# VH-VL binders against q9gzu0, part 38

Target 1, 229 residues: q9gzu0
Amino acid sequence: MGDPNSRKKQALNRLRAQLRKKKESLADQFDFKMYIAFVFKEKKKKSALFEVSEVIPVMTNNYEENILKGVRDSSYSLESSLELLQKDVVQLHAPRYQSMRRDVIGCTQEMDFILWPRNDIEKIVCLLFSRWKESDEPFRPVQAKFEFHHGDYEKQFLHVLSRKDKTGIVVNNPNQSVFLFIDRQHLQTPKNKATIFKLCSICLYLPQEQLTHWAVGTIEDHLRPYMPE

## First folded at step 19 (VH-VL; framework fv_lutikizumab)

Design t36
Fold by ESMFold2-Fast, scan of step 19:
Structure t36 (fold): chain C 229 residues (1-229), chain A 124 residues (1-124), chain B 107 residues (1-107)
Amino acid sequence: as target 1 above (229 residues)
Amino acid sequence: EVQLVESGGGVVQPGRSLRLSCSASGFTFSDYHMSWVRQAPGKGLEWVAYISRSGYYIYYPKSVKGRFTISRDNSKNTLFLQMDSLRPEDTGVYFCARTYWDETGTRGYYFDYWGQGTPVTVSS
Amino acid sequence: DIQMTQSPSSLSASVGDRVTITCRASQSISSYLNWYQQTPGKAPKLLIYAASSLQSGVPSRFSGSGSGTDYTFTISSLQPEDIATYYCQQSYSLPWTFGQGTKLQIT
């Protein structure tokens, strides 16, 4: 028969599972959005991508306030190994306009992020890929913003599209900031898009007026072909 | 002792349906993600379905997407695979597998315990 | 999809031999690789997870190593009960995929 320690361990395992399931259920019920901010560590080499040094998951019913709180606290350490696949720097195909904005459009690098879904409401990751480099239109931020902390760079704010039906990546040329958002419902669909596209990191200059006066729908229109019906 | 027992396999004609079941015992079923993995005669292993412990996350490979449906009943410690529009290439032994994943996600997913398998033959 | 290729497809060795099987991914899988053992007519058994972690209850003669795209599985001293087919499996990206298997026989 079972001894007291064996039965106690079984009871504890059962309670842990129930708590994880309850946290997952409460997260889905209470907050329909998950946001992730990455804290990067820049490598000295110009061709090197920023390394992900920290992942800051944020669950919120008031996304702007709680995202800023989570980023500032930097309370999470990277406990999961992530790999960034680097490819040669590729210039944007669109012809240069003879304006200062076009002259500062920089490099494009292909990146592959693999982030697994977790049951911990304080830590969430997902699979994300994008074929942006085949497009003539750069990513533009819309709606929500994240405070970005990175080494010697000052704080930056990017407006991003953040809705339950959307996935996307926004980059800011001055600081090479990349922000990901998670759509739990998209991850629940049986449609597997992992073979369709890879994440492309873009060094783009967005004038300050574009950061505050964004073009709503630009990212949504770009991602529309990859979204489930 | 951890045990997984599959049932529901058999011989069916192309285009028909089968529902497989997997009864779990010896562990808290609601604590674990579950998967189905198949093996064609004389061939290797192929993952065909995943369901999270909560039932909220479900994944399939392209080969069975839209035809197979994985589900679970945690109150009965049972995993299911509904297979519709069966094709000859679906012939094989179907295993249910307990799918482990830790809270940190640092070790990825792996199948730590497997059932004995149930044979499915799709033939005219 | 990530393609997993094992080498060799079959191998013959004697009891006490060191046996090495390799597994190559079509892209980097960040050490999210598992190894399974399958005796004919039986279900697979997990031996190694996360490229190098030994599953509890598995003999220490089994080990795994590797990174990026190239991984190896080693049996330091082959025993009769080790004759089986061995499979690698990547858990890096959906869909999860297995190698074609390496059939190990004793001469």
Scores: ipSAE 0.000, ipTM 0.416, lowest interface PAE 19.4, mean pLDDT 59

Design t37
Fold by ESMFold2-Fast, scan of step 19:
Structure t37 (fold): chain C 229 residues (1-229), chain A 124 residues (1-124), chain B 107 residues (1-107)
Amino acid sequence: as target 1 above (229 residues)
Amino acid sequence: EVQLVESGGGVVQPGRSLRLSCSASGFTFSDYHMSWVRQAPGKGLEWVAYISRSGYYIYYPKSVKGRFTISRDNSKNTLFLQMDSLRPEDTGVYFCARTYWDETGTRGYYFDYWGQGTPVTVSS
Amino acid sequence: DIQMTQSPSSLSASVGDRVTITCRASQSISSYLNWYQQTPGKAPKLLIYAASSLQSGVPSRFSGSGSGTDYTFTISSLQPEDIATYYCQQSYSYPRTFGQGTKLQIT
């Protein structure tokens, strides 16, 4: 027994532990690793800061069902179908949580965003990479690029890029989806900076076999367009 | 020291089969991806097969796909290449090559050690 | 497939000379380029990987450079044992492809 606040804290801690175990157990079912790169574009500088963190993919039937329904039953693209994703990890969000706005680019409701206290950062670019375990191919982007703009309220929006028919990911099973959860333990957070954002979940379609038709590159090569001249 | 020794080459008629073996020693075979590379008489190098360290990921060029099968036995430190429906243009020296790859993938991959090669002649 | 073209196909040089050979890819390969040496009657040997990284145990007179589609291999001071055929190889995409080779002869 305890008071209501103590019991609620214990319930939240148990939920966090369940979500962590769920992520860990499902990671062993996938023959790939996921990485996220955060590129911090500084105002008036050609230099960009970047950080790379490994993330654990999570697959759930509820998320798959919602994504497939959105794609099949509506005129929604895959990007807009991300709005249907469940936000199980929202309870793990940092203080000053802010959802990205739907009125700019679809899928914004699926992102947790915290305002950057540094006013010298103009935007943040998130690049997702995958690599098959035991593949000798370098890391490759998972045809997903997300931008968060820091500034006044009208620039706090998400762009979802790199989902084109002719440049798309080869999907072995259209019903296969991988959901990405990012928490503080898997993010390299700069010591003197606030948490900028947290991805609650992202739907990723990953090829199961042989990246034979994909152009191969490193994470560093894919970061080069965002780096200073 | 790292050593790769190929065997199983020979002279065969078109349409027949041949199986090459590569015996590995001096390193932990199960930690490395492996490849086969061939060289026709007086010509350059041509990659013909790749297999990951687990044996799950396998790649071939169109010229041999459906005719050649790469496999490995990690318990015996041995790599194999089963060659079916052989053609005169398959004639050459076949090299076994250890395929190095760093865990981050930032360096790509490369063939850091090669066997001596085993000759295959497809002739009527 | 990515085509790899080497230039020249053959060259003659004297001991002590600086030797340069080039390799051009039909598309950008992001520095995923390796250089191999093959002496007559022997298996190829890795000299350079990732365009410019020297393999352990390889003499420092060998070097590589380049990016995008254009790559260069250099021997700063040719030695008799360097007489061989040199191959570039892209590891950017499948199928992995080699250049046609550059045969280096001594005069």
Scores: ipSAE 0.000, ipTM 0.445, lowest interface PAE 12.6, mean pLDDT 62

Design t38
Fold by ESMFold2-Fast, scan of step 19:
Structure t38 (fold): chain C 229 residues (1-229), chain A 124 residues (1-124), chain B 107 residues (1-107)
Amino acid sequence: as target 1 above (229 residues)
Amino acid sequence: EVQLVESGGGVVQPGRSLRLSCSASGFTFSDYHMSWVRQAPGKGLEWVAYISRSGYYIYYPKSVKGRFTISRDNSKNTLFLQMDSLRPEDTGVYFCARTYWDETGTRGYYFDYWGQGTPVTVSS
Amino acid sequence: DIQMTQSPSSLSASVGDRVTITCRASQSISSYLNWYQQTPGKAPKLLIYAASSLQSGVPSRFSGSGSGTDYTFTISSLQPEDIATYYCQQSYSYPYTFGQGTKLQIT
C-alpha cells in the first residue's frame, strides 16, 4: 500500500466503470474542443503568468490511455480567448438567435478528465468550444455543468462539490463556447490528490446576452491581473 | 451532388500496413459523421469504424480494435483508415460511408451515401 | 454484440410478385433498423431507415415494418431492376451489425 501510481490506476479504474454506465449519446449531440489555461504564481512565459493546453475529450473504455495523452500544448492565447468571447456578444444580435429563460436543468451525459496537483498553479481557466448543426430548430443555449471531485485517489468520488457559481457560459450558434473559471481557493488540492472535472451537457434556457456579458466580465475581471502589460 | 471516392487499396502480405483515403465532395464534410464498412469476397457487410464530425469520438468493433485507426481532415474533406497488422481475414472491398444522425435523435444512425469501394487483398 | 438474422438466405421470384424478407435481432433494437440494396459489383444503397421510413428518391413499392426484435421488408411488385442482395442493419448499439443478406433472383 501507499504507492501513488497504484492509487492513480485505482482512480482511473473507477472512472472507467462510471464511463461504462454513461454511454456515447453526448458524442452525437455536439462536437467540442476544450482548452485549459493554467495561471502560475510567477512568470514562466513572456509577460503573462499562464500557458494554454488543449484537452481532447474522450468517452471510451480506454479512458486511462486517452486522458493521459489528451492534454496538449496550444498557441491559443488569452487575447484570442477574449476576442472570441467578444465576438459571441456581437453574434447574439443576429436575427437568427433567440433568448430563453432558465426553466429546465438536466444533465444528459458526463465526461471526466483528470488534472493532477501542481504547486505552481494559482488559477485554472477552461474554455469549451462546441459545434451545433441544427437547421430548423431555434437557437437553444446549452450549458456544460461542472462538478469537481478531489481527495485521495481512493475516496475522491465520495465527495462532490459543485463550482457552478464560478463558471461562465458564452453561447454562440452554430459554434458554442462554454467557459469555465476556477479559483484555486475553491479547489482543495491536498498533497497527493487530484482534481477531477466532470462535464455534462445541460440545456439551460437563459438570455444569451446576459450569459455572454457575465462570462466576458468574469473572464476579464479574474484574468486581468495576469494579462500582458 | 454528393460524392465519396476511395483510394489506397491494394495487395499486401500479412502483417503489413495500408492507408485508405476517402475524398468527399458535394456536401459540408465537417457536418457529418463518417464510417468505414467492408465486405469480404462473396460475404456480407461488416462495419469497421466510426468517427464523429469533429473527430473526437471514435468507435471500432473488436475485430479491428488496436489494429485500425480512423481519422479525418475536415480542412481537406478527407477521411482515412490506417490498417496495421493486416490479416488474410481483412481481405475485402472497403467502403467509405456518410453516417447520418438526425437532430431529433429518434431515427438512429444510417449510411445514406456510399463510395464505390476500394479492394484490399491480404495474401502471402 | 447484437446478432441480426435474415430469412430467407435466398429467394426466387417473378416480376410482379410480392416479396417479403424478415430480419430478427437477438435483442430489442427499438426500431433502429435500416435496409440496404446491393446490386452485384456496386456499393449498397439505403432504401429504408428507422424500420419504416422510405429514403428520398426510393420507389414506393419498397416498404418496411416491425418493432422490438422482428422486422419485415416488402417489395409490393417486383421489377427486374430489384434483383439484388438485401441487408438489414441495426443502429441501436455499437458495434453496428448487419444481417447476412438475402439474395433475390428472377425465375
Scores: ipSAE 0.000, ipTM 0.414, lowest interface PAE 17.8, mean pLDDT 62

Design t39
Fold by ESMFold2-Fast, scan of step 19:
Structure t39 (fold): chain C 229 residues (1-229), chain A 124 residues (1-124), chain B 107 residues (1-107)
Amino acid sequence: as target 1 above (229 residues)
Amino acid sequence: EVQLVESGGGVVQPGRSLRLSCSASGFTFSDYHMSWVRQAPGKGLEWVAYISRSGYYIYYPKSVKGRFTISRDNSKNTLFLQMDSLRPEDTGVYFCARTYWDETGTRGYYFDYWGQGTPVTVSS
Amino acid sequence: DIQMTQSPSSLSASVGDRVTITCRASQSISSYLNWYQQTPGKAPKLLIYAASSLQSGVPSRFSGSGSGTDYTFTISSLQPEDIATYYCQQSYSYPFTFGQGTKLQIT
């Protein structure tokens, strides 16, 4: 029958194999980083941060039927992922995910990460960090969509509406981190399956209700040691 | 069958306090956000408090902020509204309402089930 | 705060008539608009959510439409049991706000 931890590692390795592709000449087309943090129900003072490693964004949520194109996470990311399945992790790698900008109505880019189902995760916090400082392209508002793959049989979209105005903490600086809080109870995730989670966004201007609902800056202050300068 | 039953209303002098309760049954209470909505005699509806399913996110309009406190006990399927420093303009029927938000987030928030309301009268 | 204005404030119509109520927001609310029915002496009941989605169990004669700042609620063929006050409500931003209500009377 085998070790449950070994079976979880095998399932995660299968997903990582689907993302594994040789990294060549893609970095100069990317100008965007993402961080992901897990907040555990029983650990109010601590959160585990797992950076999105080498992932290739795709244009549409329907492009890949759970067959993703990407580069494999480093060996350190694999160890961090396994540790997150069992306990809080505070030693995580510097973020390195980057994405290329595209103007497509409704969905500009997809960013993929692996979400392993855990009953002790209260919420997921995604930080989007634009590096548009190094280009002439401004950070512009776009609708954001989230896609969940429950193995190969189901997809679910979570939509975040961007605002057209530039008023607010998260929209006044194109280099600002943007926080997306995803309540675990809002995710239709199978209890015993890893899920490939897609975030479809280049830039995000939050609706006023979301800005009121989310504490901008507080999480960034806690995660600042893990972010690039 | 979804049921919400309010209690704790009554007649009270200005400056005093009241605590309202809402007992929920027929659904998994811990899966739903909750709100309080009031209605003054002969007037329209006014939202007065929101609390998320976990109790972590809480919001009020300026008219009651600092005076009212919404809370919940998921182990007892009960929602509360603590009303301090009551004013005559707080008079009305207070409804608890189940606040729905779907996983897609595209449909926003809406109040899909309401209690029958409990009357609160603030007068001298 | 987002102000919601309904028109008309009251109306009278005959059974079988098409009834239309309008709701206007002081700024764009991106279709985060709901419609409720309140029968005298009772709690409100959700009819329409997200501007145009019919709540389960609600008769198909009720419908909603609109976008941006302007929204419409329609009863295609008025029935006696539709005598009520109707409210629109935005959920785009806090505080959540309601329109002043439209009192519907049957002739």
Scores: ipSAE 0.000, ipTM 0.425, lowest interface PAE 18.2, mean pLDDT 61

Design t4
Fold by ESMFold2-Fast, scan of step 19:
Structure t4 (fold): chain C 229 residues (1-229), chain A 124 residues (1-124), chain B 107 residues (1-107)
Amino acid sequence: as target 1 above (229 residues)
Amino acid sequence: EVQLVESGGGVVQPGRSLRLSCSASGFTFSDYHMSWVRQAPGKGLEWVAYISRSGYYIYYPKSVKGRFTISRDNSKNTLFLQMDSLRPEDTGVYFCARTYWDETGTIGYYFDYWGQGTPVTVSS
Amino acid sequence: DIQMTQSPSSLSASVGDRVTITCRASQSISSYLNWYQQTPGKAPKLLIYAASSLQSGVPSRFSGSGSGTDYTFTISSLQPEDIATYYCQQSYSYPWTFGQGTKLQIT
């Protein structure tokens, strides 16, 4: 008692208790609703269009494949001025359609030509929602908050990681959304396509502990090219 | 005490429909995923439907997909299985099962409590 | 689909015997395997989950082991009430699949 060895053991036990409590508070996260948002910007306008779609997992013999084939037709377009994008927070509302299941998006290495058929796409955002309390309500519109800053889109990745990831709340807060910003050009690489497929698969099928480790790592690794050293 | 009670089984001709119900008591129904598992006469067990606790995630094997619909009403602690276009091979005892997933999420899913089953016979 | 094969399909043993049943998956299932007991005319009962974890209230004479594709279920000292059919089930991938069952009889 009271010696360095006992003190280290007590500290370790406290950390284990905190991790256990954190896992218990996040047990509901395996029942996620996942959204993919597309950001469209016309070069001639100070405006951006946001299109949000819900991702539905599809049954497969491989949990890491075919996840993006089940995208609900719950998309909507929000016309926004550059002034609105200069605000710290942009609120998005996703519409709810009665028939939202569409197996039209292929899960391939050539994902860009399937999910991004228009040349006006500049960014993609993957938005993960988790619910604190379970509800027997059918899918309903969800208010999502995107944090955007004026001017340089590349700096938004550093802002997301700096504000959210450093606080440890990006993946482990059941009341917050996880944002993954991907440039269209970066989606041309096999690495970036694999990252999107892996994140979507992990969020929908893997246990909370595995989800936390891989989702955080995936976000950090994917956004590393935008980060200062 | 956890209890699951199935009802709605019976004898029906091929091509007809049946709706099974499972009444749950002794636990917070809205906190648990649920499944249906069937057993043909003299045969083994076959999983036929899964529904998450919220009702958002639903899965079927190919043998029943498009014909069976699982649903739940958490306010009434009731699980349902709507069976359409029934075939002779759908004959069996249908069990509702509470589908557990532990708080660590690392050990997978398992069926920790089962109802007594309701018989379904599809015969001409 | 992942196919689960049990062996033997049936066996006879005496009270007090050690009984072993095996379950083999057509691909690795990372220990996402459960064992169930079904007495004639009754619903199945969970005995073991995650390959080796004993369900609460289940007698300690029941145990499980294994990894990858090969799993084993053991009854260390057979009792009369253990007459039943035993099933393994994988929860690794959809569709979830069961073994064909092992019918245990006492001689």
Scores: ipSAE 0.000, ipTM 0.432, lowest interface PAE 15.5, mean pLDDT 60

Design t40
Fold by ESMFold2-Fast, scan of step 19:
Formats: C-alpha cells, sequence, structure tokens
Structure t40 (fold): chain C 229 residues (1-229), chain A 124 residues (1-124), chain B 107 residues (1-107)
C-alpha cells in the first residue's frame, strides 16, 4: 500500500491545502482573474468592467445578515445601515416591488439586477438581460439564477458538465449564489476580459443555444483539470 | 527574465525516496500554476504532476499517483516534488514548467517556461 | 488516456524547405494542442499553443493548424537552428499526454 511515511506526508499536504482554502480571501480562491460586466439601459449604450476580486459577494439564505455585516464594516451608522439593508432587500426582491425597483434603479421587468455589497453599494448593480438576441448592447449577457444543491458542489457541477446530451449546465444551491457574465466578442483579446466564472461555487444555465454551446465549451475548458477521466 | 532552476536529483536505489526542488525567479510565482515533466533517456516527454497557483488543486497521472507528491511554497518561490517508492522506470530528467492558462479559458494550458532539468537515476 | 501519434517519427530536409509534421489524437481535443521544440541536451521550448497561436518571441516561419483529432505543424523555410525533436501535447483531458516526437535532421 505504499510507504506509511509517504501516506502521512500526503495526508498532511491535503490537510494544509484545505486549511489554506478556508483562510484564503475571495480573490485567492480563484486560479485566474475575474471581471464582471455591468450593462445599463440609457441613452448611451455602455458597459463597465470591474475586477471581481475586490467586491463579489456570496449570497446565502440569510442575505439580509450578509448585507448588514458588509455595511457595518463600512463607516456607516447603524440607522443608515438599516435604511440601506431595506433598500437592498427591495432591489433583490424586485419582481415583487417593481415600483420601488424602478424608482431606485430604473430597470425594466426584462432585467434582473443584483446589488453588490460595499461602501458605494447604492451605485453599483449587476444587470442580467434575458432577451440578449434583441439587445443592441455591446455585451450579450444571460439572465439566470442558480441554486447549488447541498453537498459537494464541485462534483455535482462536474457531473452535469460530463453529460453529452446537455447544451448547458445547471446547478442549484439555496445557500450560495454568485452571478457570471460573459461577452463572447471579447474572449480572444487580453484587454477585453469579459469571461467571468468561479469553480465550485457558481455556474449558470444559458438559455440561448449558440451562447450556451460556446459558454459550455469555455467553462469545460476551465473545469477540465477537475473533470473525471 | 523568467528563470526556473531544478535541484535535488541524483542516484538512488529502487524503493527509496528523493525530493526535487525548483526555484523560480523573474515573475510573481503565486500567480502561476506549475507542473513537473520528465523524460527518460532517449525517450519522449511525460507529464508527471500539476499544482494550481493556490496549491489547492493537484493532479497526477496514474503512473505516479500515490507515490509522488507535488507541493509549493509561494513565500519562497519554490516548487517541490517528493518522490517515494521509486522504480527503475522513474529514471529520467525532471523538468519543472510554468503552467500558463489564460483568463478566458479558450486557449487551454501550456508550458511557457521550463527549467534546465535535474537528472534522476533509479538503479542498484 | 488520449493517445497522441506524430507522423513522421523522423524526417530529413534541406535548408529552405517547407517541413510539415502531423499529430493525431485518439479522440477530439478541441484544439487544446501545443507544439514544443527540444534541441539535444536542452529543455523543451514552447512554439505554438492552442493549435495555432504563435508564442511570443518565436519566429513567424513556425505555424500550426488543425481541429478535432488532426493537427499540423509547419516550418515554412527550414533554418539550420531548427534541427531538433518536435513534440505535440494535448491539454484537453487529464492525464496530459505528448506525442512520441519527430526528429528533424538537415541533409
Amino acid sequence: as target 1 above (229 residues)
Amino acid sequence: EVQLVESGGGVVQPGRSLRLSCSASGFTFSDYHMSWVRQAPGKGLEWVAYISRSGYYIYYPKSVKGRFTISRDNSKNTLFLQMDSLRPEDTGVYFCARTYWDETGTRGYYFDYWGQGTPVTVSS
Amino acid sequence: DIQMTQSPSSLSASVGDRVTITCRASQSISSYLNWYQQTPGKAPKLLIYAASSLQSGVPSRFSGSGSGTDYTFTISSLQPEDIATYYCQQTYSYPWTFGQGTKLQIT
């Protein structure tokens, strides 16, 4: 069965790797740089790219608690924090609070948006477009929300990717949600880093066949090191 | 200037252990995945181990799995390969290689810089 | 495992000749193929990645093409310094595998 000392060293190395993973910052958990695209409906059809390593949240079943923690870590007062939390909750539940959503953000029903927690929280949003084929925006984002099932998210994700009859990937987890945006147009140029994804914590289902086929290939490439033989 | 320098090779008897090191300079070591590739005398190249930049993801071919352990110390810009239960077929020159992967995932992995190699001979 | 087979195993050509080496994968590797050059006694050097992308600093006489299972590496005008063994490598699936190598000599 191999050398006992070698097995002990291997077990210790695996344990150290797991401890490092738990202690790593969000940025250190990625083996690549991430960028998030924001697309705004306005007279000027523009987009903005931000490096995700600085401000990407992980959504949990207790989103309100997570936002409150983030706001408390800023220089905001408790009363201001409560006002921001209520505003953020309304934005996340926008389908139910459409009037308030439009007043605050100016978004249409065809778009979902997510507020990213940080000091300028009210000004930064993620917009998801479900009707990308009719969009004249520079990006062709997809609208999707995925919940990851309990247990080994990585293995569930790899299992879905290994299926030859699928044109996309779907993983559901009610406890952790993060969103991905991709822009196929920019993938071949280093200056336009519009592919964004995270291993083991996020995936998305792409409703458009052409975009889904491309995105599955790109995501498979990133996850190939983790795919079963 | 990117440099990778291997050390720790030598002559060992079957069943024994050897630890290889690779010292990296000229780039931010913690930003790059790393691999080990070997070459038997007069033969072709064989990939031996991969480690991600964080050290969390590690992969081996079946031929060395359970016997070899790849690790890294990002604070010292050093990559390691612990080789246990060595066999005559493990004889060869061992190269460390910087493993590049683009941010888009469309270009795959490739070894853009290699060390000069350190020889390992497993014989009685 | 994905098997990589190079053809020919060895080749002789004259300076200025167009040289072509092929690499065939036992299954589709979606253009995740690299080409390396190794001169005797030295470490390999990356020439081409992702089937057709030229590595920075590598002369333009080297090129790659192909898709699916069949890939080609070309030297448009052979130079004396190109005497080496050339290897293809797939990184589509673990374990990563190399071709057996093509030894290039000048007549």
Scores: ipSAE 0.000, ipTM 0.421, lowest interface PAE 16.9, mean pLDDT 59

Design t41
Fold by ESMFold2-Fast, scan of step 19:
Structure t41 (fold): chain C 229 residues (1-229), chain A 124 residues (1-124), chain B 107 residues (1-107)
Amino acid sequence: as target 1 above (229 residues)
Amino acid sequence: EVQLVESGGGVVQPGRSLRLSCSASGFTFSDYHMSWVRQAPGKGLEWVAYISRSGYYIYYPKSVKGRFTISRDNSKNTLFLQMDSLRPEDTGVYFCARTYWDETGTRGYYFDYWGQGTPVTVSS
Amino acid sequence: DIQMTQSPSSLSASVGDRVTITCRASQSISSYLNWYQQTPGKAPKLLIYAASSLQSGVPSRFSGSGSGTDYTFTISSLQPEDIATYYCQQAYSYPWTFGQGTKLQIT
């Protein structure tokens, strides 16, 4: 039986092998550069380990290259990435969530990441499976706006809305799922890996109950066979 | 050419154990998920175990959970099914099947190649 | 668990006939449905995956269609070698389940 550290190394090695094999396959299929998305998923009730359950092609510049750099880099580990995210500058336009920064970072070790293209080619979905830590103060459902400080030339906004027309995936338990819709242009920088983990940490500022009644999109059907019951 | 060959079947008394093996050739075994599917005499097909290519994801239906253990040795291109606490209703032909997963995630899992099957009889 | 029901359980047809077999799931399976052929005494063979995709090397007379809960398998012009039992299988959710099978005979 392997320990958690051995399994993390095996997950990274499997990701490298899957991306290499898929990249070679796709190179033969397309007359243009194709990028590969991947799914990290925690085993339900078995382990807090992440593993690659599927690989989906994504047509975005430098996306796969930045992800592959991340898996070669020792900072790819969620723990190491969280240390980097602690030093990131984030401007919050929802003051009630500012005090949760340290608590949120602790929770990110229990998150799953799913990256894939949507039917509308303008958006990529980042799905988070997280366990919310209880705060000393009860938080109310509120619209949140997050700004990532990339310097003036690469400033971007993430606007999280709890609206009827916003759809996401309801996986096993809506209370343990956080949804994030990201425009493709926001993930085409050389720091795509860092941007994804940064977004995941910030999403935990938003209480999951704001997202529990989101409508289900076709992406849930796509992932259903790979989800634990 | 893809080939799967099962072995280890036989006649065994209720409550005993039996270990099945499946030898794979003609493809990179470590790149594929694997499953066991059984068929009782004169009956239809029943899926009984799944193991991912890495060996970390393992699934069983309730009928065999806790009694059967699927495992694999990628260095030897071999799949195993350890069957404990056997019951008469476990009688049937056991097939190993290569379990393909569509990389685009749009087509799901399917059993693209099957072995010839090995008979298991659990009787008095 | 998702229950898969095939109809008919058995049928007889003549060479050249169009044969249709139906498979119904107890809930939507989003086209994650496969069809297998099993000739007597042999292992099953994959014919169709993802409801409508023909497996490489399988004759074009075999086809599949459907969505949601209702799926159809068709042989456009029955041949003698098609005598077999046909099974549908859902791959939407664990545990994976098969239909009870449809036994096809040629008159």
Scores: ipSAE 0.000, ipTM 0.424, lowest interface PAE 17.9, mean pLDDT 60

Design t42
Fold by ESMFold2-Fast, scan of step 19:
Structure t42 (fold): chain C 229 residues (1-229), chain A 124 residues (1-124), chain B 107 residues (1-107)
Amino acid sequence: as target 1 above (229 residues)
Amino acid sequence: EVQLVESGGGVVQPGRSLRLSCSASGFTFSDYHMSWVRQAPGKGLEWVAYISRSGYYIYYPKSVKGRFTISRDNSKNTLFLQMDSLRPEDTGVYFCARTYWDETGTRGYYFDYWGQGTPVTVSS
Amino acid sequence: DIQMTQSPSSLSASVGDRVTITCRASQSISSYLNWYQQTPGKAPKLLIYAASSLQSGVPSRFSGSGSGTDYTFTISSLQPEDIATYYCQQGYSYPWTFGQGTKLQIT
């Protein structure tokens, strides 16, 4: 198999594979698909559509460094985000509590959805980040996995969250968890990039265990007026 | 080099118990999810237990739920499968397998490395 | 449970042949399909994950494709060491399930 044309074709295919990996690596630097669970102290009576099946730290030698490099090269740098998130949050609007019905998502169960204005989402993240700063633990990226009770629920749920203007917290599981969702569609919209970038960057660097512990102390206090006793 | 070594298999009567172990080396055990997969004589593969890297998330198929218990000791790089109320249909080679989640954080799981397996025979 | 139907159950081919094995899921598995190779008396080995991704160290003659419910595994030029049983597996939904296997032999 010493054909020069075959050898050149193999070399081109290898180069194309390397370029695809490089493009995929660049996507990883800005992969803000993060679903992070927060635990409320109070349990809801409603049937759960899903539960958090797993939270995995993204613990690769290159992942955190690649994300930090990408952040530093952006006009929406992590340092700029950290500066804003350390400011006092003197006015926080009430979150909007919404229930999603079978007629909306095409399933046999209802889902509770807490929707925040984008500015208030930054403030909630700021509170969690302030508590995180009190820890001696280094920042680590995490990713959460959901197990829906039916495959169609997952499809409909992700479809609802794919709207370009949606950022919110979903509450509807046996463990009273609150999930922060980052919709990739928001990354396509320049006018909301700063808010999404701040939220994504903080979510990417906070481990689930720390978020759960701090959420109990901080988010619960802010949500208590809007939650059942 | 990733290495997984199973032990604890043997011959046991129906209704009795066996405890399988899997010793891991060549990688950071605490960074990986683990599973048990079995294979009956002359048959295909069947997943029977999953445990997340932290030990918090545990899943079983209906065929073994309530009878089998998966556990792990990250300080000793060891995975366990406690098999209670064994049935003849549980006969097979039991493999421990490192369970990988795609780096993109998708829902897809796959078994990237397997042990050589330990035989379990449930008969009179 | 998601049923994985694998075909053919067995096949014979010659060195250098292109070999194709198919796997069909009873419902969409969003390309979360994996392929394993098992030689007699040995543990399975991962070849392909997420329908088309080649595992590190696996020869490029192995490839996978497909989406939704229908998936294909191909060996572009069969080698003697490829004699084995091949299994597909869906990693999409619990319980994870395998196809029944395809026994590949060389003539």
Scores: ipSAE 0.000, ipTM 0.422, lowest interface PAE 17.3, mean pLDDT 61

